VH-VL binders against Vitellogenin-1 (vit-1). Designs and how they scored, part 6

Target 1, 170 residues: Vitellogenin-1 (vit-1), of Caenorhabditis elegans (p55155r1310to1479)
Amino acid sequence: SVCKVQKNQIRTFDDVLYNTPLTTCYSLIAKDCSEEPTFAVLSKKTEKNSEEMIIKVIRGEQEIVAQLQNEEIRVKVDGKKILSEDYSAHQIERLGESDIVIELPEGEVRFDGYTIKTQLPSYSRKNQLCGLCGNNDDESTNEFYTSDNTETKDIEEFHRSYLLKNEECE

## First folded at step 19 (VH-VL; from p1 with light chain Y100I)

Design q4
Fold by ESMFold2, last read:
Structure q4 (fold): chain C 170 residues (1-170), chain A 119 residues (1-119), chain B 112 residues (1-112)
Amino acid sequence: as target 1 above (170 residues)
Amino acid sequence: EVQLVQSGAEVKKPGSSVKVSCKASGGPFSDYAISWVRQAPGQGLEWMGAIIPIFGTPNYAQKFQGRVTITADESTSTAYMELSSLRSEDTAVYYCARAKYRGSAFDYWGQGTLVTVSS
Amino acid sequence: NFMLTQPHSVSESPGKTVTISCTRSSGSIASNYVQWYQQRPGSAPTTVIYEDNQRPSGVPDRFSGSIDSSSNSASLTISGLKTEDEADYYCQSYDSSNHIVVFGGGTKLTVL
């Protein structure tokens, strides 16, 4: 199962396509919402009217942040800028000049500054995933579950429930 | 503008538990690392552990593993630290502090909560 | 697993320059960023240096930070000392192997 975020659109793990303009506030893209979470994927726009994104991946005891800067992917691990020669030591693989793969416990995240692809096995954590990528329950209808597990057909309500709003972003 | 406001001072008996709260306002909370740091009278700073609220899995210093529980409630922008099996050596001021990333500087600190453990 | 060692106290006269050291016991000081905090009696700490040598907004440029790989240490330098600089100072770094925050023992700065 693959969830794709690109051009203000999301195609969920359950193959549902919808428009959701990301903002300069982080949104929860995908997360292990079991009682002992093992990963979370967040993203935000670099600027209000840009298609460029910043990605934050939390996995176990590490926090990985990546974005394009000067046409090159820049990566921080736990707040420390790291060089591409050190990516492998942090389970990060460079596939191209601006294209990386970040390992997850049972999958991976591919990111190039404009597209986020979260790939999980189809058997992985059925109905315990949450976020804008959906819960991976094999339902392709337009019914969404908000962050408090409330069913809605209102995409704006769904998106709003995963938005990390604060006074410093919009 | 950014504030971390902690719960009030507590007096506890040995063997009991204490739970300190830290309410954030005026800035980001859920994707920041929220740490707890204590300071015994006349002593230095001692990191106890941290949580990133949106992730939910805390990380603890080995010294406190098994005695400390750190949690967060995103809906109220509040972090909590509970310390169990209290002893007189746990008498200290307990601070919460936030960092943008796990390994980055603490940019805001709470006012501190004095916990006194005596019989 | 590593410790950060600071002198217990330093003193210097107003207008002079003082340097507070922070020595890492194992592994390289350059493996992670070093931060410095100022703490006045009865108050929470505040950041005066982050990422080795960066000043937060509002911290005067007479505060500076540096890293010396040969002595495996960080330093906080305060020039043009003022009486309001009298405080405790802590260095701090991150242990990426054990995923923990490490503070130095603290240094009491007295401005006579």
Scores: ipSAE 0.872, ipTM 0.931, lowest interface PAE 0.6, mean pLDDT 91
Fold by ESMFold2, fold request of step 22:
Structure q4 (fold): chain C 170 residues (1-170), chain A 119 residues (1-119), chain B 112 residues (1-112)
Amino acid sequence: as target 1 above (170 residues)
Amino acid sequence: EVQLVQSGAEVKKPGSSVKVSCKASGGPFSDYAISWVRQAPGQGLEWMGAIIPIFGTPNYAQKFQGRVTITADESTSTAYMELSSLRSEDTAVYYCARAKYRGSAFDYWGQGTLVTVSS
Amino acid sequence: NFMLTQPHSVSESPGKTVTISCTRSSGSIASNYVQWYQQRPGSAPTTVIYEDNQRPSGVPDRFSGSIDSSSNSASLTISGLKTEDEADYYCQSYDSSNHIVVFGGGTKLTVL
């Protein structure tokens, strides 16, 4: 299953489509919310009126941040800028001019600066995923679970619960 | 202004545990790496471990594995470090510090919490 | 696991230049950024150099950082030394193989 984020819309793992205007604050896109989390995917806009995004992928003991700069994807691993010839040593693949694939424990994240595609096996982590991409339970009903695992039908409450709000972003 | 405010000094007996808190305000918390660093009297800085609160899985220096537990509460912007089976050599000032990325500089530090372990 | 080795102490007179070394025991010093912290007695450390050679705002330009790949070391250089520079200085890097933060042992700078 695939969760797609682009142009202020999300199509969840459960094929639910809704508007989620990302901000310059990070939002939790998808995360392993089991007792032993193995990955998290976060994203924010570079600027409030931009479709360009920054992603942060935390997987195991590594933190990968990527964004488009000067028409090229720039990648940092644990805060260190790495060059494309070093991507494979960090389980990152470059596809095309500005498209990268970041490996997850049981899937991958594809990113080109404008679109985030998080792909997991359909059988993986059923009811253990959280974030704006939903819980991957094969339900496309209008039921969202907030970050405190409370059911809501209020999309704005759902979105706000995964927003990492702070004084330095809007 | 970014602040990291730690809980007050503690006096503990050997064999007990201590839990130190670190409340962040004025800036990002949940996606930053929150580290715990201690400094025994007259000694250098010693990294103990870190957590990225939104991720929730901490990592620890080998020396402290099995004795330290680092947690975070996103709703209160507070990180915690618990050190168990205390010994007199654990007497130190315990700092929290934040970094934008796991390998980047610590841009803000807490004021430090003195933990004294005496029998 | 690598270590960062610093001299235990250095001394110099006001107006002079002092250099504090930070030598990495295994693997390349250039594989991750080096940070430098200043710590005065009773206070938390503060950053004086990050990403090898960058100064945070408010840090005077007489503080500089450098990397020497041939000696596998980083250096903090303080020119125009002032009595207020008397402090402990720590280098720090990241061990990406073991995913841990590594500090040097610290250097006590005495301004004579």
Scores: ipSAE 0.869, ipTM 0.930, lowest interface PAE 0.6, mean pLDDT 91

## First folded at step 20 (VH-VL; from q4 with light chain S97D)

Design r5
Fold by ESMFold2, look of step 21:
Structure r5 (fold): chain C 170 residues (1-170), chain A 119 residues (1-119), chain B 112 residues (1-112)
Amino acid sequence: as target 1 above (170 residues)
Amino acid sequence: EVQLVQSGAEVKKPGSSVKVSCKASGGPFSDYAISWVRQAPGQGLEWMGAIIPIFGTPNYAQKFQGRVTITADESTSTAYMELSSLRSEDTAVYYCARAKYRGSAFDYWGQGTLVTVSS
Amino acid sequence: NFMLTQPHSVSESPGKTVTISCTRSSGSIASNYVQWYQQRPGSAPTTVIYEDNQRPSGVPDRFSGSIDSSSNSASLTISGLKTEDEADYYCQSYDSDNHIVVFGGGTKLTVL
C-alpha cells in the first residue's frame, strides 16, 4: 500500500483522497504508532504558497532531512549534509538528479521535492499506523482518527491534530 | 524567546529513582532532538540520551541503558528523564538541551537540575 | 566508540591568542561536525562554534574553529583574550555508527 502527498492532496494507505493544506509547520505524514515506533515521516512546505516540500524521515536511530534546492535534492543525515556518492551507506538511493528513495524497516519513502510516496507492504503494521496517511486498516470510510486516536468527521480537527505548530512557522 | 525550564533540585536516597522535567516554550519542540546531559561536581559533560518527541523512541548512551527512561509529552511540550537505581556517583547537575537535528549543536539548554544522592 | 581528548587546562594573558585542541581517537574527525561550548561557573553551556567553524549570532569573531585532518583534531582559537573568556570549553561531535553524542573531557581556560 502507498500513501501519496502531492499538490496539497493526500491519498492515504486506505485509498482515501482529501485536500490537506500543508503549511510551513511540519505535519506528521505517517508513523509507526506501535509501542516501539520504528519510523516517522514528516513534511512541511518550503514556503506558504509553494508545492515544494521538505521531508523529514526518522527511522530507527537516524534522522534524514531532504529538500530540493537549485533542482538538486539536498540530504542531511543526523544534521550532516551528505553527498550523493554516500547515499547508499545511509540506505538512500538516488534515482536521477532530483529523486531519492529512503529505506524504511519495512518499505520505503520516495521523494523528489514535490511528491512524497510512502510505500509499505499491505500486511505491514495494520492498525498501528497514524498520521495524515491514515492507519492502514483497509477501511475507506469518511471518518478520521486524530493523534490521540479519537474518531472525527471534522477534517480540520484531523489535520490540526498532526500539525506541529510553533512560534517559528505558520 | 526559546526557553527550557527544568524542575527543581532533588535529594534522593541510594536505590531510588528521580524524574526530571524540561518544559520547552517559545519555539519548536516535537521534531527537535531533546537530549539529557549531566555533569557531576567538578567533572565534564556526559550525554545520557535523547528523544525526538514526535517519534517517541528514545536512544541512550550505553552506560545508562537499563537505568534511564526518556519520554516526552507533545501536548505540554515537556520532556522527562527518569534515572533509577540511584547511586552516590549519580549526584550531578542534569541538563536538558535542544538540537535541531541529531548530531547538531545544542542551541538552548535548561538551567540544570541538581540531583543529590546521599544516605 | 571514539573519544575526544582535550588538554586539561590552558592559560594565556589578556590580549593574546590561545588554541584548544580536540583529538578524535578513532575514525575521522571529519565524519561529523564538531561543536564547541563555553561554560562559565554555575551556568549551563553555550555554543561558541558549530559545524566546525560557524559562529552563532552574538559570538564575537575572535572565536574561530578549524579542523586538521592530518592530526585528526579540531581546534578552537580565541584571539584577543579577555578576562570574560575564562571558562571551561568542551568540544562535541556525533558518533554516527553508535548514534550517540560525544563530548570532550573539557579544557579549563585561565586568563591571567
Scores: ipSAE 0.847, ipTM 0.922, lowest interface PAE 0.7, mean pLDDT 90
Fold by ESMFold2 at other seeds, look of step 21:
Structure r5 (fold): chain C 170 residues (1-170), chain A 119 residues (1-119), chain B 112 residues (1-112)
Amino acid sequence: as target 1 above (170 residues)
Amino acid sequence: EVQLVQSGAEVKKPGSSVKVSCKASGGPFSDYAISWVRQAPGQGLEWMGAIIPIFGTPNYAQKFQGRVTITADESTSTAYMELSSLRSEDTAVYYCARAKYRGSAFDYWGQGTLVTVSS
Amino acid sequence: NFMLTQPHSVSESPGKTVTISCTRSSGSIASNYVQWYQQRPGSAPTTVIYEDNQRPSGVPDRFSGSIDSSSNSASLTISGLKTEDEADYYCQSYDSDNHIVVFGGGTKLTVL
């Protein structure tokens, strides 16, 4: 299963396509919402009127932040900037000139500054997923579950429930 | 204006536990690393562990493994630290502090919570 | 796990320069950024240097940080000492292999 975030749209793990008005506040894209989370994927726009994104991947005991800067992907691991020759030591792979793959415990995230592709195993695994990418339950209905696990058909309510709103972003 | 406001001082007996709260306001919370750092009287700073609230899985210093539990409640922007099996050497001021990234500097600190462990 | 060792105390006269060392016991000091905190009596610490040598807004430029790979140490240098600089100073780094924060033991700076 693949979730794709691009150009203010999300195609969920369950192949549901909708508009997502990403902001300069982080939004939760996908997360292991089991009792012992193993990963979380967050994203925000670099600027209000940009399609460029910043991705934050929390992977067990590591925190990876990446963004396109001056047409190069810039990566921080636990706050320290690293160079592309060091990516493999952090289970990050550079593909071509413009994108990276960040390994997850049971999957991966591909990012090029504009598109986020989160690939996870099928919903038959015991992990409980949450976030804007949906719960991966192989249900193609037009129903969404908010962060408090309330069903809604209101996409704005769904998006707001995963928005990390604060005084420093919009 | 970012603030971290901690719960009040506590007096505890050996063998009991204490739970200290840290309420954040005026800035980011859920994607920041929230650490707990203690300082015994006349002593230095000692990191106990941290949590990124949106992630929910904490990380602990080896010394405190098995005795400390760090949690967060995103709905109230509050982090918690519970220390069990208290002994007199646990008498300290307990601080919460936030960092943008796990390895970055702590940019804001709570006021500190004095926990006194005595018989 | 590594340790960060600081001198227990340093003293110097107003107007002079003091340097506080922070030596890493194993692995390279350059493997992760070093931060420095100032703590006045009765107060929480505040950052005076982050990412080895950067000053937060509001910290005077007489505070500087440096890294010396030869001695495997970081240094906080305070020039033009003022009586208000009298405080405890802690270095801090991150152990990315064990995923823990490490503080130095602290240095009491006395302005004579």
Scores: ipSAE 0.859, ipTM 0.925, lowest interface PAE 0.7, mean pLDDT 91

## First folded at step 21 (VH-VL)

Design t1
Fold by ESMFold2, look of step 21:
Structure t1 (fold): chain C 170 residues (1-170), chain A 119 residues (1-119), chain B 112 residues (1-112)
Amino acid sequence: as target 1 above (170 residues)
Amino acid sequence: EVQLVQSGAEVKKPGSSVKVSCKASGGPFSDYAISWVRQAPGQGLEWMGAIIPIFGTPNYAQKFQGRVTITADESTSTAYMELSSLRSEDTAVYYCARAKYRGSAFDYWGQGTLVTVSS
Amino acid sequence: NFMLTQPHSVSESPGKTVTISCTRSSGSIASNYVQWYQQRPGSAPTTVIYEDNQRPSGVPDRFSGSIDSSSNSASLTISGLKTEDEADYYCQSYDSDNHVVIFGGGTKLTVL
């Protein structure tokens, strides 16, 4: 299953489409919410009115941050800026000037500065996923679980529960 | 202004455990790496481990694996470090410190928590 | 894990320049950024250099950092020494193979 984030919209792993205006605060896009998390995917807008995003992928013991700069994807691994010839050593593949693929333990994240596609196995970690991409249970419903694992049909409550609000973003 | 405020000094007996808290305010918490660093009297800085609160899986220096537990509570913006099976050699000042990324500089440090292990 | 080796102590007169070295034992010093921290007695450390040679706001420009690949070392240079510069200084880097933070042993700077 695939979760797509683009143009202030999210299409979840379970094929539910909704509008969520991401902010300059990070939001949790998808995460392994088991007792031993193996990955998390976060994103924020570069600027309040931009559709351009910054992605942060935490996987195992590494932290990858990517964004467009000068029409080319710029990548940091654990805070160190790396060049495209070093991407493969970090399980990152460059697919042209503005496209990368970041490996996950069971899946991948594709990012081009404007679109995030998180792809996971359909039956892997059933009902243990959390975030704005939903729980990947193969049910197309309007039901969403907030970060405290409460069912809601209120999209704004759902979105707010995954927003990493702080004094430095809006 | 960003602050990291730690819990107060502790006096512990050998064989017991200690849990030190680190409350963050005035800035980002959940996506930053929160590290614990200790300093024994007259000695240098020793990194113990870290957590990114939103991720939740900590990583530890090999020396402390099996004795240290690092956790975080996003709702209170508080990180914790628990060190078990205390020995006199664990007498130290314990600092929390945050970094934007796992390998980047620590931009803010807590005030330190003295843990004294004695009978 | 690699080690970062610093001299135990250095000293120099006010107004002069001192350089503190930080030598990496295995792998390249350039593989990850080097940070430098100042620690005064009874206080938490503070950053004086990050990302090899960058200065945080509020740190005087007489503090500078550099990397020397031929000696596999980083250096902290303090020019125009002042008595308030008397402190312990630690270098720090990241071991990306083992995913751990590495500190140098520390250098006591005495301003005579």
Scores: ipSAE 0.852, ipTM 0.923, lowest interface PAE 0.7, mean pLDDT 91
Fold by ESMFold2 at other seeds, fold request of step 22:
Structure t1 (fold): chain C 170 residues (1-170), chain A 119 residues (1-119), chain B 112 residues (1-112)
Amino acid sequence: as target 1 above (170 residues)
Amino acid sequence: EVQLVQSGAEVKKPGSSVKVSCKASGGPFSDYAISWVRQAPGQGLEWMGAIIPIFGTPNYAQKFQGRVTITADESTSTAYMELSSLRSEDTAVYYCARAKYRGSAFDYWGQGTLVTVSS
Amino acid sequence: NFMLTQPHSVSESPGKTVTISCTRSSGSIASNYVQWYQQRPGSAPTTVIYEDNQRPSGVPDRFSGSIDSSSNSASLTISGLKTEDEADYYCQSYDSDNHVVIFGGGTKLTVL
């Protein structure tokens, strides 16, 4: 199962396609919402009218932030800028000048500044995933689950529930 | 402007627990690392642990593992630190502080909460 | 965990320059950024240097930070000392192996 975020659209783990109102505030893309979370994937736009994104991946003990700067991926691990030669020490693989793969406990996230692909190996953790990528329950119905596990048909309510609003972003 | 406001001072008996709150306003909360740092009278700063609220799994300093519970409530932008099995050497000012990343500088600190443990 | 060792106290006259050291016990000082905090009595700490040598807005130019890999240490340098600089100073780094924040023991700066 793959969730793809690109060009203001999301194709969820359950193959549902919808428009996303990603902003300069972080949104929760995908997360292990079990009682013992093991990963979270967040993203925001670099600027209001850009398709370029910043990704934040929290996995167990580490926090990885990546973004495209001057056509080159810049990566921080726990706030420290790291060079591409050190990526493997942090379970990060460089596929090209602007493409990286960040390992998850069970799966991976691929990112190139414009596209986020979250890949899980199977339908593991059914109904324990949350975020804009859905819960991976193999249902493509018109009902979404908000961050408080409320079912809704309102896509804007769904998006809003995963938006990390604050005074410093819009 | 970012502000971290902590709950008031507490006086506790040995063997009891204390729970200190830290309410954030005026800036990001859920994706920042919220740390708890204590300072015993006349002593230095001691990091206890942290949480990134949106993630929900805290990290603890080994010294406090098993006695400290750090939680967060995104809906109220409030972090909590609970310290159990209190003893006199736990008398300290307890600060919350936020950092953009787990390993980055603390850019804002709460005012501190004095916890006094006495018989 | 590694430790960060600072001198317990330093003293210097107004107008002079002081350097406060912060030595890492194991692993490289360059493995993660070093921050510096100023704490006045009765107040929470405030950042004066982050990411080894960066100064937050509002912190005077006379505060600077540096890293010396050969001595495995960081330094906070305060030039043109003023009486208002009298405070406790803490260095801080991050332990990537244990995923914890480490503070130095603190240095009391006296401006006489």
Scores: ipSAE 0.869, ipTM 0.928, lowest interface PAE 0.6, mean pLDDT 91
Fold by ESMFold2 at other seeds, look of step 21:
Structure t1 (fold): chain C 170 residues (1-170), chain A 119 residues (1-119), chain B 112 residues (1-112)
Amino acid sequence: as target 1 above (170 residues)
Amino acid sequence: EVQLVQSGAEVKKPGSSVKVSCKASGGPFSDYAISWVRQAPGQGLEWMGAIIPIFGTPNYAQKFQGRVTITADESTSTAYMELSSLRSEDTAVYYCARAKYRGSAFDYWGQGTLVTVSS
Amino acid sequence: NFMLTQPHSVSESPGKTVTISCTRSSGSIASNYVQWYQQRPGSAPTTVIYEDNQRPSGVPDRFSGSIDSSSNSASLTISGLKTEDEADYYCQSYDSDNHVVIFGGGTKLTVL
């Protein structure tokens, strides 16, 4: 299954479509919320009222951050800027001019500065997923699980629970 | 202003454990790397491990694996370091410190917590 | 893990320039950024250089950092020394193979 973030909308792993007012604060897009997390995907807008995003992928013991800068995807691994010839050493593949694929333990994240596509296998009981992409339980009801794993029908409460609000973003 | 405020000094007996807290305020917490660094009297800085609170899986220096537990509570913006099986050589000032990325500079440090292990 | 080796102490007169070296034992010094911290007695460290040669806001421009691939080392240079620069200085880098932070042993700077 695939979760897609684009144009202030999210289509979840469970094929639920909703609007998301992403901000310049990071939001949790998708995460392995098991007792031993293996990955997390975060994103924020580069600027207020922009469709352009910054992505942060934490996987295993690495932290990968990517964004468009001057029409080219720029990547940091653990805070170090790396060049595209070094991407493969970090399980990152460059596709075309501004597209990358970041490998996950059992899936991948595709990113081009404007669209995030997270592709994961559908193993909900073994991989306890959380985030704005939903829990991947093959349930398409109008119910959401907040970050403390409680159900709500309030989309704003759902969004707020995954927002990493702080004094330096809006 | 960003602040990291640590819990107070501790006096411990050999074989016991200590848990030090680090409360963050005034800036980002959950997506930053929170490290623990100690300094024995007259000695240099020694990194113990780190956690990115939103991720939740800590990373430890080999020397401390099996004895250290680093956790974080996003709701209180607080990180914790627990060191078990204490010995006299664990007497040190313990600092928490924040970095934007795992390999980045520590831009803010806590005030330090003196842990004294005495028989 | 690699080691970062610094001189134990350095000294120099006010107004002069000192350079503190930080030599990496294995692998390239350039494989990750080097940071430098200043620590006064009884206080937590503070950053004076990050990402090899960048200064945080509020750090005087007489502090500079550099990398030398030939000697596999980083350097902190302090020009126009002032008595307030008397402190311990630590270099730091990241070991991406073992996912650990590495500090140098520290250098005590005395301003005579």
Scores: ipSAE 0.855, ipTM 0.925, lowest interface PAE 0.7, mean pLDDT 91
Fold by ESMFold2 at other seeds, fold request of step 22:
Structure t1 (fold): chain C 170 residues (1-170), chain A 119 residues (1-119), chain B 112 residues (1-112)
Amino acid sequence: as target 1 above (170 residues)
Amino acid sequence: EVQLVQSGAEVKKPGSSVKVSCKASGGPFSDYAISWVRQAPGQGLEWMGAIIPIFGTPNYAQKFQGRVTITADESTSTAYMELSSLRSEDTAVYYCARAKYRGSAFDYWGQGTLVTVSS
Amino acid sequence: NFMLTQPHSVSESPGKTVTISCTRSSGSIASNYVQWYQQRPGSAPTTVIYEDNQRPSGVPDRFSGSIDSSSNSASLTISGLKTEDEADYYCQSYDSDNHVVIFGGGTKLTVL
């Protein structure tokens, strides 16, 4: 199962495609929403009218933030900028100047500054995933669950429920 | 402007528990690391643990493992720290503080909550 | 976990320069950023240096931070000392292997 975020569109784990413009506020892309969360993937735009994104991956004991700067992906682990020769020590793989893979407990996140691909096993954590990538319940009909577990067909309500709104972003 | 407002001072008996709240306003909450730091009278700063609210899994200093529970409620932008099996040496001012990343500086601190443990 | 060791107290006259050290017990001081906090009695700490040598907005440029890899230490330097600088100062770093925040023991700065 792959969830793809690109160009203000999301294709969910359940192969549902919709437009959901990210903002300069973080949105929850995918998360283990079980009683003992093991990962979360967040993203925001670098600027209101940009397609360039910042990704934040929280996995167990680490917090990884990446963005494209000067045509290279720059990575912070727990707030410390790290160099590409140190990526493997943090379970990060560089695939090119601007393309990295961040390991998850069961899966991975690929990021190049403009596209986020979250890959999990096909039936991983059935009905325990949450976020804009959906709950991975093998249902391709319009079943969007907000962050408070309310079903909606209103895509704006769905998106708003995963938006980490605050006074410093829009 | 960013504020972290903590619950009021408490007087507790040994063996009881205390739960201190920290309400954030005026800035980011859910993706920041919210830490609890205590300071006994005349002593230094001691980090107890932290949580990133959107993630939900806290980390604790070894000294407090098993006695401290840190939680967060995103809907109210409030973090909580509960310390159980209180002893007189737990008398301290308890601060919440936020950092952009787990290893970053604390840019805002709560006003502190005095917890006094006496028989 | 590693420890951060600071002198218990330092003193210096107004207008002079003081340096407060922060020595890391194991692993490299450069492995993670060092922060410095100022705390006056009855108040919460405030950041005076972050990321080794950066000043938050509003912190005077007479406050500076540095790292010395050879002694495995960080330093806070305050030049042009003012009586208002009298406070406790704490260094802080992060232990990424154990995922914990580490504070130094604190230094009482007296301006005489």
Scores: ipSAE 0.872, ipTM 0.931, lowest interface PAE 0.6, mean pLDDT 91

